# Miniprotein binders against a7ua95r516to809, part 174

Target 1, 294 residues: a7ua95r516to809
Amino acid sequence: ASLSLLSISDLVPDLQFIFFWMSNAIEILYFIQQKSPAYMQTIELMDDKAGSKESLLSATISANEEAMTILEEVIMYTFQQCVYYITKTLYVVLPGLLDCNPFGTEPSSEQCRRAAGVCVCAVCVMPEAVRRVVSVFQTTSDLLQQYQVHSEIQSQMFAYLFFFTNVSLFNQLIDKGPARGWFQRSRVLQIQASVKILLDWAKGAGHNHLAQKFFAKFCSTVTILASPPQQLSQMSWKALCAEHPSLKPVQLHRILTQYQLMAELGPLPIWQPSSEDEAYIYRTVDLLESFENH
Key: E = the ipSAE of ESMFold2; O = the ipSAE of OpenDDE; V2 = 0.75 times the mean of E and O plus 0.25 times the DockQ between their complexes.

## First folded at step 11 (miniprotein)

Design jc29 (at its last look DockQ between E and O 0.96; V2 from the best seeds 0.76)
Fold by OpenDDE base, look of step 11:
Structure jc29 (fold): chain B 294 residues (1-294), chain A 86 residues (1-86)
Amino acid sequence: as target 1 above (294 residues)
Amino acid sequence: SDEAERMALDARRMIEEAQRLAEQGNHEEAIRLLLEAAEIAAWSGDPYLLVKVAITAIVLALQTGDEDVIRRAEEVLRRAKELMRS
């Protein structure tokens, strides 16, 4: 099937399979951690028949280590598989978020149309492009809850998914934004509103801190681009760096340069990089975010 | 007890044989042995043997594309977990 046709709903059976085994592996790992000390104590209290106790203890320790290692590998493998499938679906739906007009009257989702009444739930009022992205996250959340996956693993999953989303959106905006007109103020405001809906969902889902942390770079970019020229032109390079610490100097420089072009502003001395940052603004290798560094 | 130790040894051998059979593609016999090993392991009082049964079932399920084998591996896992809680 072409990647373009892949929906999160199509992957639910595969994800359910993976989450089932991941959850069970975690449960077994937890069982070992709880029972191991008591069992070892039981061995220690046994009558020492000519070194048999020491050998049994050693064998038990070895068995514990082996079991823990295998379970950790299974958990890691299944986690990676989940991330792989989920990120594939995100890859398909995320570009639509940048082209979305959240202020338009888009028709309600087909699912809510089947309900005899006008559903005014937060999901039903979402633009379709935003809803598709939220649906991936919501489905992930629902599956994690369904299989009672440990909270730490849930947090790690969402951390990575938010990271991936931020990198994807940021890179697309920086790379294609000028050509697509996404740097135009009206378009930026649409993007800002769409991202706000996503962040509001994340907040409602209990992931506010993670969302704020991992979307910081994209949000900073959108915030700068959404700023009125009169306001932004009064901010120095140093002030912008301080207000947007998630942006590398090369990234901030690119954003400001494109902003100047879009707003038809001449060179602004106040946006001139510091002597310290001047060497870094030309590091084009650092312009786009990498998926590998997480 | 000497009996518990004997049972533990038997269960361990059965699990190892099940692993070998699974690697050979004899999943049916592997699953049968795992179920028997789980019962014996529970009597031995060694929690690690039940863990080993569970792990073997998990690995088997993740390595196979056969839905029937996966379902039966799930049964092994369920039974092992039941015995862990007993």
Scores: ipSAE 0.625, ipTM 0.885, lowest interface PAE 0.7, mean pLDDT 90
Fold by ESMFold2, look of step 11:
Structure jc29 (fold): chain B 294 residues (1-294), chain A 86 residues (1-86)
Amino acid sequence: as target 1 above (294 residues)
Amino acid sequence: SDEAERMALDARRMIEEAQRLAEQGNHEEAIRLLLEAAEIAAWSGDPYLLVKVAITAIVLALQTGDEDVIRRAEEVLRRAKELMRS
């Protein structure tokens, strides 16, 4: 199957299998953690007749170590497999967020027309590109709940998915933005509106803290690019760094350079990097984010 | 307590044999032994024997591509979990 045929719905059977076994491994791990203190204490309270108490205690510690090691490896493996499949789907649908127009979206489905007398219009006004991303997140959330995956693992999974989303969107904007016209102000405002819809989904799904943390770099980028020239030109390099701490100097410098081109501005003295930062604004190795960086 | 210790040793031997049978590809006999071992392990008072049965079933299900083996491993896991709650 080609990437154009990948959808989250096509992967649901594989994800169901993986989530089932991951959830059970987590449950067994939790069982050990809850039972271990009591069982160890019962051994310590035994009558020791032939030194068998110390031998049993040693064997129990070894069994605990082995079980914990295997279960943690299983959980890590299954978690990685889930993330692999889900991020392949995200990779296909995320670029559409940079191209869509949330301001001109019209309802187009029979569900929207039939539900006009019911409060479901927010779903109908969501751009299709945003809806595709939300569908990946929602399906993931539904599967995690269906298989009763521990809430800390659910949080870790969405932290990873939001991190992936941020890196993917930021890197594409920086890398392809000039050629695709994504730095034009009208386009930036459309992108900002699309991201807002996604952030609202994350808030409603109980993941607001994670989304705020992991989207900071992309959101800062779009906020700067959306600023009117008369407002942004009054902000010094130091002020911009303080307001947008998630951006590296090379990243902020590149964003300001693109802003200058679109606003037809020449170099501004107040945007000169601090002496400390000047050494870093041309480090192209730091321009794009790593998918391992969080 | 001596009876529980004997049952624990019996269950451990059966689990180890089931693991060897699974490595040899004899999944049907491995599953049969795991189910029997779970029942014996429940009487031993050693919770780590039921854990070992559950882990063996999970690993088997994740390593095989055979739907029948996966279904039977799920049965083993379900029974082990039931016994853990008692």
Scores: ipSAE 0.751, ipTM 0.935, lowest interface PAE 0.6, mean pLDDT 85
ESMFold2 (binder alone), look of step 11: mean pLDDT 83; pTM 0.818

Design jc3 (at its last look DockQ between E and O 0.94; V2 from the best seeds 0.76)
Fold by ESMFold2, look of step 11:
Structure jc3 (fold): chain B 294 residues (1-294), chain A 86 residues (1-86)
Amino acid sequence: as target 1 above (294 residues)
Amino acid sequence: SDEAERMALDARRMIEEAQRLAEQGNHEEAIRLLLEAAEIAAYSGDPYLLVKVAITAIVLALQTGDEDVIRRAEEVLYRAKELMRS
C-alpha cells in the first residue's frame, strides 16, 4: 500500500512476475539458438520444387530475426523493470550505511565481537543499516536462483546493482559529506567497516570480482580517508593516482582537500597535481558520477 | 511433406489472428486460438511456430493488468514449452 514503507519483501510479488517472464523469454531465445542450425540444414537438404526451397529459407530467416528481435526487446525491458524495482529499494536504504555504527554500543553487538576475537561478519550481529542493504541483495539472489536465470544475466544484474550502490554512496559522501561530518576519521572507519560487511557478502555469494570492480571508486575514497596522516603525507600525487586509478583528478583532489582539513595538516597544500592533471581538478561536471550506465 | 506444410500455414494464420484479437482486447478468444495453434504447430515440424506462440503469450502477459489473462497466458506458455520438448 504505502511506498514510505517500501521494502524488498513488499516488492517480491512484482519481482516474481517479472523474473518469471524474463527467464522464460531467455529460455525461448536459447531454444531458437540451439534449433536454428539444424532446421536451416533440413531446408538446405530439400529438393528445390518450383523455388519453394528458396521461399521457405527466406521466410525462416525472417522468422528467426523477428523472434530474436522481440525476445531481446522483452529481455531488455524485463531486466530494466527488475533493476527499477530493486534500485528503488536500494535508494531508500543505502544512505543509512554512511550514518551507521557497525561496531555498535549495545552489549550484544560488542560482546559478540569481543567473544569472536577475529571475525565480526555474523548475521545475528549485522548492523540494521547493513542488514537492509544485504536483504535487497540476498532477496535478488534468491529470486534469480528460484527462477533459474542464466548465470550471465545474474552477473549483469549484480554488476548494475553494485554500480548503482557505488554511485549512490560515492555521490552522497562527496556531496553531503562536509555537512554531515562523514570525513571525520571515526566516521570513515565506521563506513569502512560497513562496506567490508557488504564486500564479504558479495564474496560469499560468488560476486567478489564484480564487487571489486564496481565498488572500486567508493572503496578507494574510503581507503584514502582512513589512511594514517604520516603515511598519506609521504605519498606524491602521481603515486596516489597510480594506486587509485578509479578516481578522476577532480575527485582525488576533493578527497585530499577534505583529508587535509580533517587531519588539521595546515593550509599549505601537501599534494600538488601534475601539470596535466591540473586542467582537470576543477572540472566540477566530473565530480559526481552519473547513474546512467555506459 | 504437403500435410506438414498445410499445418504450418494453418498455425501461422491462427497465431496472426490471435495477435489481432489480443490487440483488440479479445484476450479469451486470443488465448483459445493460441492453444489450438500450438497443437497444430507441434505437428508441422516448424519450430518457429511454437516460438511465435510462446512469444505472443509472453507479450500478452506483460501488456495486460488482468490476473486471469496472465494465468491463461502462463497456460499457453507452459503448453508451448511442453510441445517444444517433444
Scores: ipSAE 0.756, ipTM 0.934, lowest interface PAE 0.7, mean pLDDT 85
Fold by OpenDDE base, look of step 11:
Structure jc3 (fold): chain B 294 residues (1-294), chain A 86 residues (1-86)
Amino acid sequence: as target 1 above (294 residues)
Amino acid sequence: SDEAERMALDARRMIEEAQRLAEQGNHEEAIRLLLEAAEIAAYSGDPYLLVKVAITAIVLALQTGDEDVIRRAEEVLYRAKELMRS
């Protein structure tokens, strides 16, 4: 099947399988951690029949270590598989977020139309492109809850998914934005509104801190691009660096350069990088974010 | 007790044999032995034997594409978990 046709709903059976085994592996790991101290104490309290106690204790320690290692490997493997499938789905739907006009009357999803009542839920009123992205996250959340996955693993999952989303959106915006007209103020405002809906969802889902942390770079970029020329032209390089610490000097420089071109502004001395940053603004290798650094 | 130690040894051997059988593709007999091993392990008082049964079931399920084998591995897992809670 073409990757372009892959929906999160198509992956639900595979994800359910993986989440089931992941959750059970975590539960068993927790069981070992709880029972091991008591069991070892029981062995320690046994009458020492000619060195049998030390041998049994050693064997128990070894068995515990082996079991924990295998369970950790299973958890890691299943986690990676979940991330792989979910990120594939995100890869397909995320570009639509940048082209979305949230101010337009897009028709409500077919699913909500089949429900006999006008669903006024926050998801039903979302633009289709935003709803598709939110649906991936919501489905992930629902599955994590359904299988009662440990809260730490849930947090790690969302951290990675938000990271991936930020990197994907940021890289697309920086690389394709000028050619696609995404740096135009009207388009930027649409992107900003779409991202706000996603962030509001994340807040409602209890992931506000993670969303704020991992979307910082994309949000900073959109905030700069959404700023009126009159306001942005009064901000120095140093002030912009301080206000947007998630952006590398090369990234900020690229954003400002493209903004200047789009707004037909002449050279602005106030945006000139500091002598300290001047060497870094030419590091094109640092321009796009890497998926590997997480 | 000497009986509990004997049961623990038997359960361990059964789990090891089940693992070998699973590697050979004899999943049905592996699952049968795991279920028997789980019952014996529960009487031994060694929690790690039930863990080994459960881990073996998990690994078997993740390595196979056969839906019937997966379903039976789930049965082993559920039984092991039930016995862990007892």
Scores: ipSAE 0.641, ipTM 0.891, lowest interface PAE 0.7, mean pLDDT 90
ESMFold2 (binder alone), look of step 11: mean pLDDT 84; pTM 0.824

Design jc31 (at its last look DockQ between E and O 0.91; V2 from the best seeds 0.74)
Fold by OpenDDE base, look of step 11:
Structure jc31 (fold): chain B 294 residues (1-294), chain A 86 residues (1-86)
Amino acid sequence: as target 1 above (294 residues)
Amino acid sequence: SDEAERMAEDARRMIEEAQRLAEQGNHEEAIRLLLEAAEIAARSGDPYLLVKVAITAIVLALQTGDEDVIRRAEEVLRRAKELMRS
């Protein structure tokens, strides 16, 4: 099946399978952690012949370590599989977010049309492209809750998904943005509004801190590009670096250069990199974000 | 007690045999032994044996593409968890 046809709904059965086993592995891990101290204490209190107690204790410790190791491997494996499937779906829907016009009257989703009533929920009023992205996150959230996955694992899952989303959107914007006109002010404002809807969802879902942290680079880029020329031209390189610490010097330099070209601004001495940053602005290897560093 | 220790040893042997059978593709007999081992493990009072049953069921389910084997592995897991809570 072409990746283009893959929806999150098509992956739900596979995800349910993986989440079931992941959740159970976590539960068993927790059981061991709770019961092990008491059981070891019971062994220690046994009136046993010299040597048998030590042997039993050693065997119990070894069995505990083995069990913990296998469970951790299962949890890690299942977590990675979930991330793999979810990120594939995100990969398909994320490009639509950059082309989305949230100010247009897009028709409500077919699912909301089939409901006998006009659903005025926040998801139903979303532009289709934004709704598709939100649906991936919402489905993930619903599955995590359904299988009562430990809160720490939920947080790690969303952290990674937000990381992936930020990297994907940032790289697409930097690489393809100039050619696709995404650096035009009107398009930037559309992107900003679309991202705001996603961030508002994340806030409503209880992931506000994670979203702010992991979307910082993309949000900074969009904020700079959305700034009026009159305002941005008054900001020094140093001030921009300070306001947008998530951006590397090479990234900020690229953004400003493309902004300058788009806005037909002459050379701005105030945007000249510091002597300290001058060596870094040419590190093109650092321009795009890596998916491997998480 | 000597009886609890014997039960623990029996359960360990049954789990190990179930693992070997699973590796050989004899999933039906492996699952049967795991269910029996779970009951014996619970009576032995060793919580780690129930954990080992549960882990074996999880690993079996993740390694097989057979829906019937998966369903039966879920039954083993459910039973092991029930016995852990008792």
Scores: ipSAE 0.642, ipTM 0.891, lowest interface PAE 0.7, mean pLDDT 90
Fold by ESMFold2, look of step 11:
Structure jc31 (fold): chain B 294 residues (1-294), chain A 86 residues (1-86)
Amino acid sequence: as target 1 above (294 residues)
Amino acid sequence: SDEAERMAEDARRMIEEAQRLAEQGNHEEAIRLLLEAAEIAARSGDPYLLVKVAITAIVLALQTGDEDVIRRAEEVLRRAKELMRS
């Protein structure tokens, strides 16, 4: 059902099934953790006839370890299945964020132009491409709440979804940006505004700390590209590395190269990498992020 | 007590047989045996036997793909959870 995976709504029945059994496995795990100390204590307080007390305690410890191991495996398996289905949907909808215009198609919107300096305009309508991504996050959030999934597991799920989103957007921007014109200033500002809508959703949903952590690489990239030439050209390589620690040297080098081309600047002496970083700049394997790296 | 220990042993044996039946595809018999084992496990006072019933139901539901078996596994899980509360 490859075509059925284009919308998160099509996957809701499968996700409902997985979340139901995952939430129950978590509940049983919690039950063991709550009951284990009390039950062990009752065994230790019983009279010791023929050494059966030590044998019973040993068997109980073994049963506890077996149950916890199986439940943790079930929770991991069901978590991975949820992530698999959700990220297949995200993979399809995320590219549209880089092509959309959150300021609207009407060129005469004065309210949007007035707010452009702050990256978000209250008059702007949510673009369809952004709405599709938000829908995936919102549907996931609604299902997690519906099945009362433990808050720690909810956080881990959104941590991975934000990580996946960041890697996907970053890799696509770096790889396709020159050909698609995504490094032009007007386009960068549109991308920044679209990502702001996603970050606002994450804040309103209680995931601000996760979004700040896992979108850092993509946000750093867009922040650099959106900077005025007068400000950016005064920052040395060391200063840029220190301000944007989420970017690898080869990634920062590529971003600055694209910035120079877009702003029609020549190479700047103060953007010369340190000799330590120079060893990594020509390794293209380090340019794109791995979906395994987080 | 000695009676509680006999109940625990009986429940354990029933759960192991239910797991074997499930592996052989005899899901109806496995489910009936799990429901019986849950009642005996509850009276034994050993909470890990009810947990083992619940785990067996969860694993069965996730592996089978058969809607009827999934519905029956949910019934087992619901009963085991009710007994855990008592």
Scores: ipSAE 0.730, ipTM 0.929, lowest interface PAE 0.7, mean pLDDT 84
ESMFold2 (binder alone), look of step 11: mean pLDDT 84; pTM 0.823

Design jc4 (at its last look DockQ between E and O 0.92; V2 from the best seeds 0.75)
Fold by OpenDDE base, look of step 11:
Structure jc4 (fold): chain B 294 residues (1-294), chain A 86 residues (1-86)
Amino acid sequence: as target 1 above (294 residues)
Amino acid sequence: SDEAERMAIDARRMIEEAQRLAEQGNHEEAIRLLLEAAEIAARSGDPYLLVKVAITAIVLALQTGDEDVIRRAEEVLRRAKELMRS
């Protein structure tokens, strides 16, 4: 099946299966952690019949370690499978976010049209491209809640999904942005508005800190590109580095260079990298973000 | 007690046999043994045996593509969890 036709709704049955087993594995892990101390204490209080106590204790410890290891492997495996399916869906819908015009009157989603009432919920008023991205995250959230997945695992899931989203959007913007006109101020403002809707959703969903942390690089890039030339031209390299610490020197340099070209600005000495950063601005290997570093 | 120890030994043997049967593709008999082992494990008072039953059911479900086997593994898991809460 072409990846282009894959919706998050099509993956829900598979995700439900994986989340079910993941949640149960976590529950069993928690059960062991709670019961193990009491059970070991019970063994320790038993009468020592000819060294049987030590043997039983050793066997119990070994069985506990084995059980914990297998459960951790199951949790890790199921987590990775969830991430794999969800990120495939994100991969399909994320490019639409960069081309989205959130200021346009896009027709309401088909689902909201079928509901006899005009749903004025925050999701229903979203541009379709933004709604598709939000739907992936919302479906993930709903499934995590439905299966009562431990809060730490939920946080890790969203951390990774936000990381993936940031890397994907950032890399697309840096690589394809100049050719697609995404560096034009009007387009940047559209992107900024679309991302704001996503961040507002994340805030409403209780993931504000994670979203701010993991979207920092993309948000910094968009913020710089959205800045008026008169304002940005007054900021030194050092000031920009300090204000946007999530950007590597090579990334900031690339953004500023493309901004300069787009805005038809002459060379700006104030944007000249420091002597310390000069060696790093040529590290093109560090320009795009890696998916592997998470 | 000597009876609890015997039950623990029996449950462990049954779980191990269920694992072997599952590896051989005899999922039906494996599941039957797991359900029986769960009841014996609960009476033994060893919580790790119920955990082992549950883990075996989880692993079986994740390794098979057969919907009936998955459903029956879910039943084993459910029963093991019920017995863990008792």
Scores: ipSAE 0.649, ipTM 0.893, lowest interface PAE 0.7, mean pLDDT 90
Fold by ESMFold2, look of step 11:
Structure jc4 (fold): chain B 294 residues (1-294), chain A 86 residues (1-86)
Amino acid sequence: as target 1 above (294 residues)
Amino acid sequence: SDEAERMAIDARRMIEEAQRLAEQGNHEEAIRLLLEAAEIAARSGDPYLLVKVAITAIVLALQTGDEDVIRRAEEVLRRAKELMRS
């Protein structure tokens, strides 16, 4: 896959076409929903000539169901096409978030140096890897607004894009993290800062609740890995499960095992899984997330 | 009225014929027929006939790949929407 062929900017004309026709299909669906009660009432007020009223009502109900069915199919198809194109570009750019350093240089403006109470990640230069991901989200948001796509559909779109982002980042961290050194504390802090930039974008774009909901698994993982050993070693398995309910037992166990190895800790009895969870910590089939869990 | 009912029958027949023509690749005639059917459908008082015109235009635009046909389907959709508001 070429970056040129999969960049969001190269896909804008195709997305514009799909969003235009999707937004119009939604508008027609809305028209039917608003018009149907009034039209049915006018039929009920008609003089009934030998069952003519009942025949017209039956035909109208059938026409309504037929139109709704076709429009829902069109909306579903166009939504899926948009998601397909957008997630193809996300898949290419997301891995860079795990390798980038948002702290790569000192803040370069006097405004950054003079800011009190602003965290370092809020004033850091946005790394290219983070900018590429934000560009996909921002372009999507701009197109949805340009074509006046209904707000519920916009929310569903970003819910899926955040879900996809979470699954992609989590799976790569778990699968490739040991070989790539991503479990080192300094690396985890860089990842945490990069994700915070994405979360700040989502908040500013009006999607904070969706981002909090759908990034929960990856954010829990990074939170655990970023914890100081003195703090984390005092938390029992049960406490960690309760604090991070988005993580499956096999996932939490794997994260703690990698943390232990990188922090050079010996086995900790307090991290021993409960008897209820012990059967599940070795189920490798449950380790990685499915893109079908949306 | 009986005239409105007759217009509804005529508009439905025209829309169904336009759908058949579009399937056969006769897009110019299908579009002309849809535009004419939209005007008759508006006078029939049955809002679902205008909806059927709009849906036919949307499906045609999504299936064709031809820029000129897409532009003409957009014209049909725009007109149908105008008539829906009246």
Scores: ipSAE 0.729, ipTM 0.929, lowest interface PAE 0.7, mean pLDDT 85
ESMFold2 (binder alone), look of step 11: mean pLDDT 85; pTM 0.834

Design jc5 (at its last look DockQ between E and O 0.94; V2 from the best seeds 0.75)
Fold by OpenDDE base, look of step 11:
Structure jc5 (fold): chain B 294 residues (1-294), chain A 86 residues (1-86)
Amino acid sequence: as target 1 above (294 residues)
Amino acid sequence: SDEAERMAFDARRMIEEAQRLAEQGNHEEAIRLLLEAAEIAARSGDPYLLVKVAITAIVLALQTGDEDVIRRAEEVLRRAKELMRS
């Protein structure tokens, strides 16, 4: 099937399979951690028949270590598989978020139309492009809850998914934004509103801190681009760096340069990089975010 | 007790044989042995043997594409977990 046709709903059976085994592996790992000390104490209290106790203890320790290692590998493998499938669906739906007009009257989802009543739930009122992204996250959340996956693993999953989303959106905005007109103020305001809906969902889902942390770079970019020229032109390079610490100097420089072009502003001395940052603004290798560094 | 040690030994041997059978593609016999091993492991009082049964079932399920084998591996896992809680 072409990647373009892949929906999160199509992956639910595969994800359910993976989450089932991941959850069970975590449960077994937890069982070992809880029972191991008591069992070792039981061995220690046994009558020492001519070195048998020491050998049994050693064998038990070794068996515990082996079991823990295998379970950790299974958990890691299943986690990676989940991330792989979920990120594939995100890859398909995320570009639509940048082209979304959240202020338009888009028709409600077909699913909400089947309910005899006008559903006014937060998801039903979302623009379709935003709803598709939220649906991936919501489905992930629902599956994690369904299989009672440990909270730490849930947090790690969402951390990675938000990271991936931020990198994807940021890179697309920086790379394609000028050509697509996404740097136009009206378009930026649409993007800002769409991202706000996503962040509001994340807040409602209990992931506010993670969302704020991992979307910081994209949000900073959108915030700068959404700023009125009169306001932004009064901010120095140093002030912008301080207000947007998630942006590398090369990234901030690119954003400001494209902003100047879009707003038809001449060179602004106040946006001139510091002597310290001047060497870094030409590091084009650092312009786009990497998926590998997480 | 000598009986518990014997049971632990037997269960361990059965699990190892089940692993070999699974590697050979004899999943049906592997699953049967795992179920028997789980019962013996529970009686031995060694919690690690039940863990080993569960792990073997998990690995078997993740390595196979056969839905029937996966379902039966799930049964092994369920039974092992039941015995862990007992």
Scores: ipSAE 0.623, ipTM 0.884, lowest interface PAE 0.8, mean pLDDT 90
Fold by ESMFold2, look of step 11:
Structure jc5 (fold): chain B 294 residues (1-294), chain A 86 residues (1-86)
Amino acid sequence: as target 1 above (294 residues)
Amino acid sequence: SDEAERMAFDARRMIEEAQRLAEQGNHEEAIRLLLEAAEIAARSGDPYLLVKVAITAIVLALQTGDEDVIRRAEEVLRRAKELMRS
């Protein structure tokens, strides 16, 4: 469709529809789970013995399994549809996070824009690129609350959205970073500040534990790249692997190679992979992450 | 009782016919039949018949693009949920 259909605001009616039916399917599933034991006990207490009682119980078990199967499929389908719409929006807005300057004074909220001239606040330091990403997360959170979606489903939704965000940002940094200048130290510090704004949003929204878990690979990458040369040069490969377990050997090797280049530490390799990792540092099939969850 | 068994049989038959009508594209008649079936299912004492009505309405709403069909499916679901709680 049009580029405007990739805005989260334009997708709200579709998301409202899907969340409404998803939340109702969850409610019906819960009803079955509460009712099933009592109803089956009622059948067992009937005075009709032999095939009549056993036939009814067997049919009831079958009906329960069929209903549970269909409802679980509906819930999974609607969840996937929500993820599809939301991640399409995220995919469009996430690249801007790598190019933005969070140290600017650009107004970032409707309230700040309305009160221009008197507003010097943390909300006003959020650059437009970060605001677009936060808007997707915030709109998603608001919709989940509006439709009273079960808290575990809400957690699964944000787990996947943070996973998707991490994969998208990591892959773009690794793949496009050299050509776009994103490994330059000043850029890395800007990226680090922008990620902190996202992490602060997640903490305030009650998703700190999910963000810490699922942003780990990208955050590790930025942490390494932001490290002072004196400090990083003193760390062994083994120590770096231990501090950044989310990074595969090929990924860590690529990051350190780019760091050495941008810090002008010469062409002689500083970090030597362990014997067991040396076989893996050139596996380019493992360099980029898959959007498929395993 | 025999009356509850008769109502369960009737409700099940009506739900199966509504599902057949929905598969044939006759969504409006399927919805009307589901609404009637919900009332009979509630009196039968078999909670899975009301669940089947609710599931059929949910699936219909998710598969159609027709606003009127969706609105009427919501009506069926609302009524089925009310009957489940009583």
Scores: ipSAE 0.747, ipTM 0.936, lowest interface PAE 0.7, mean pLDDT 85
ESMFold2 (binder alone), look of step 11: mean pLDDT 84; pTM 0.827

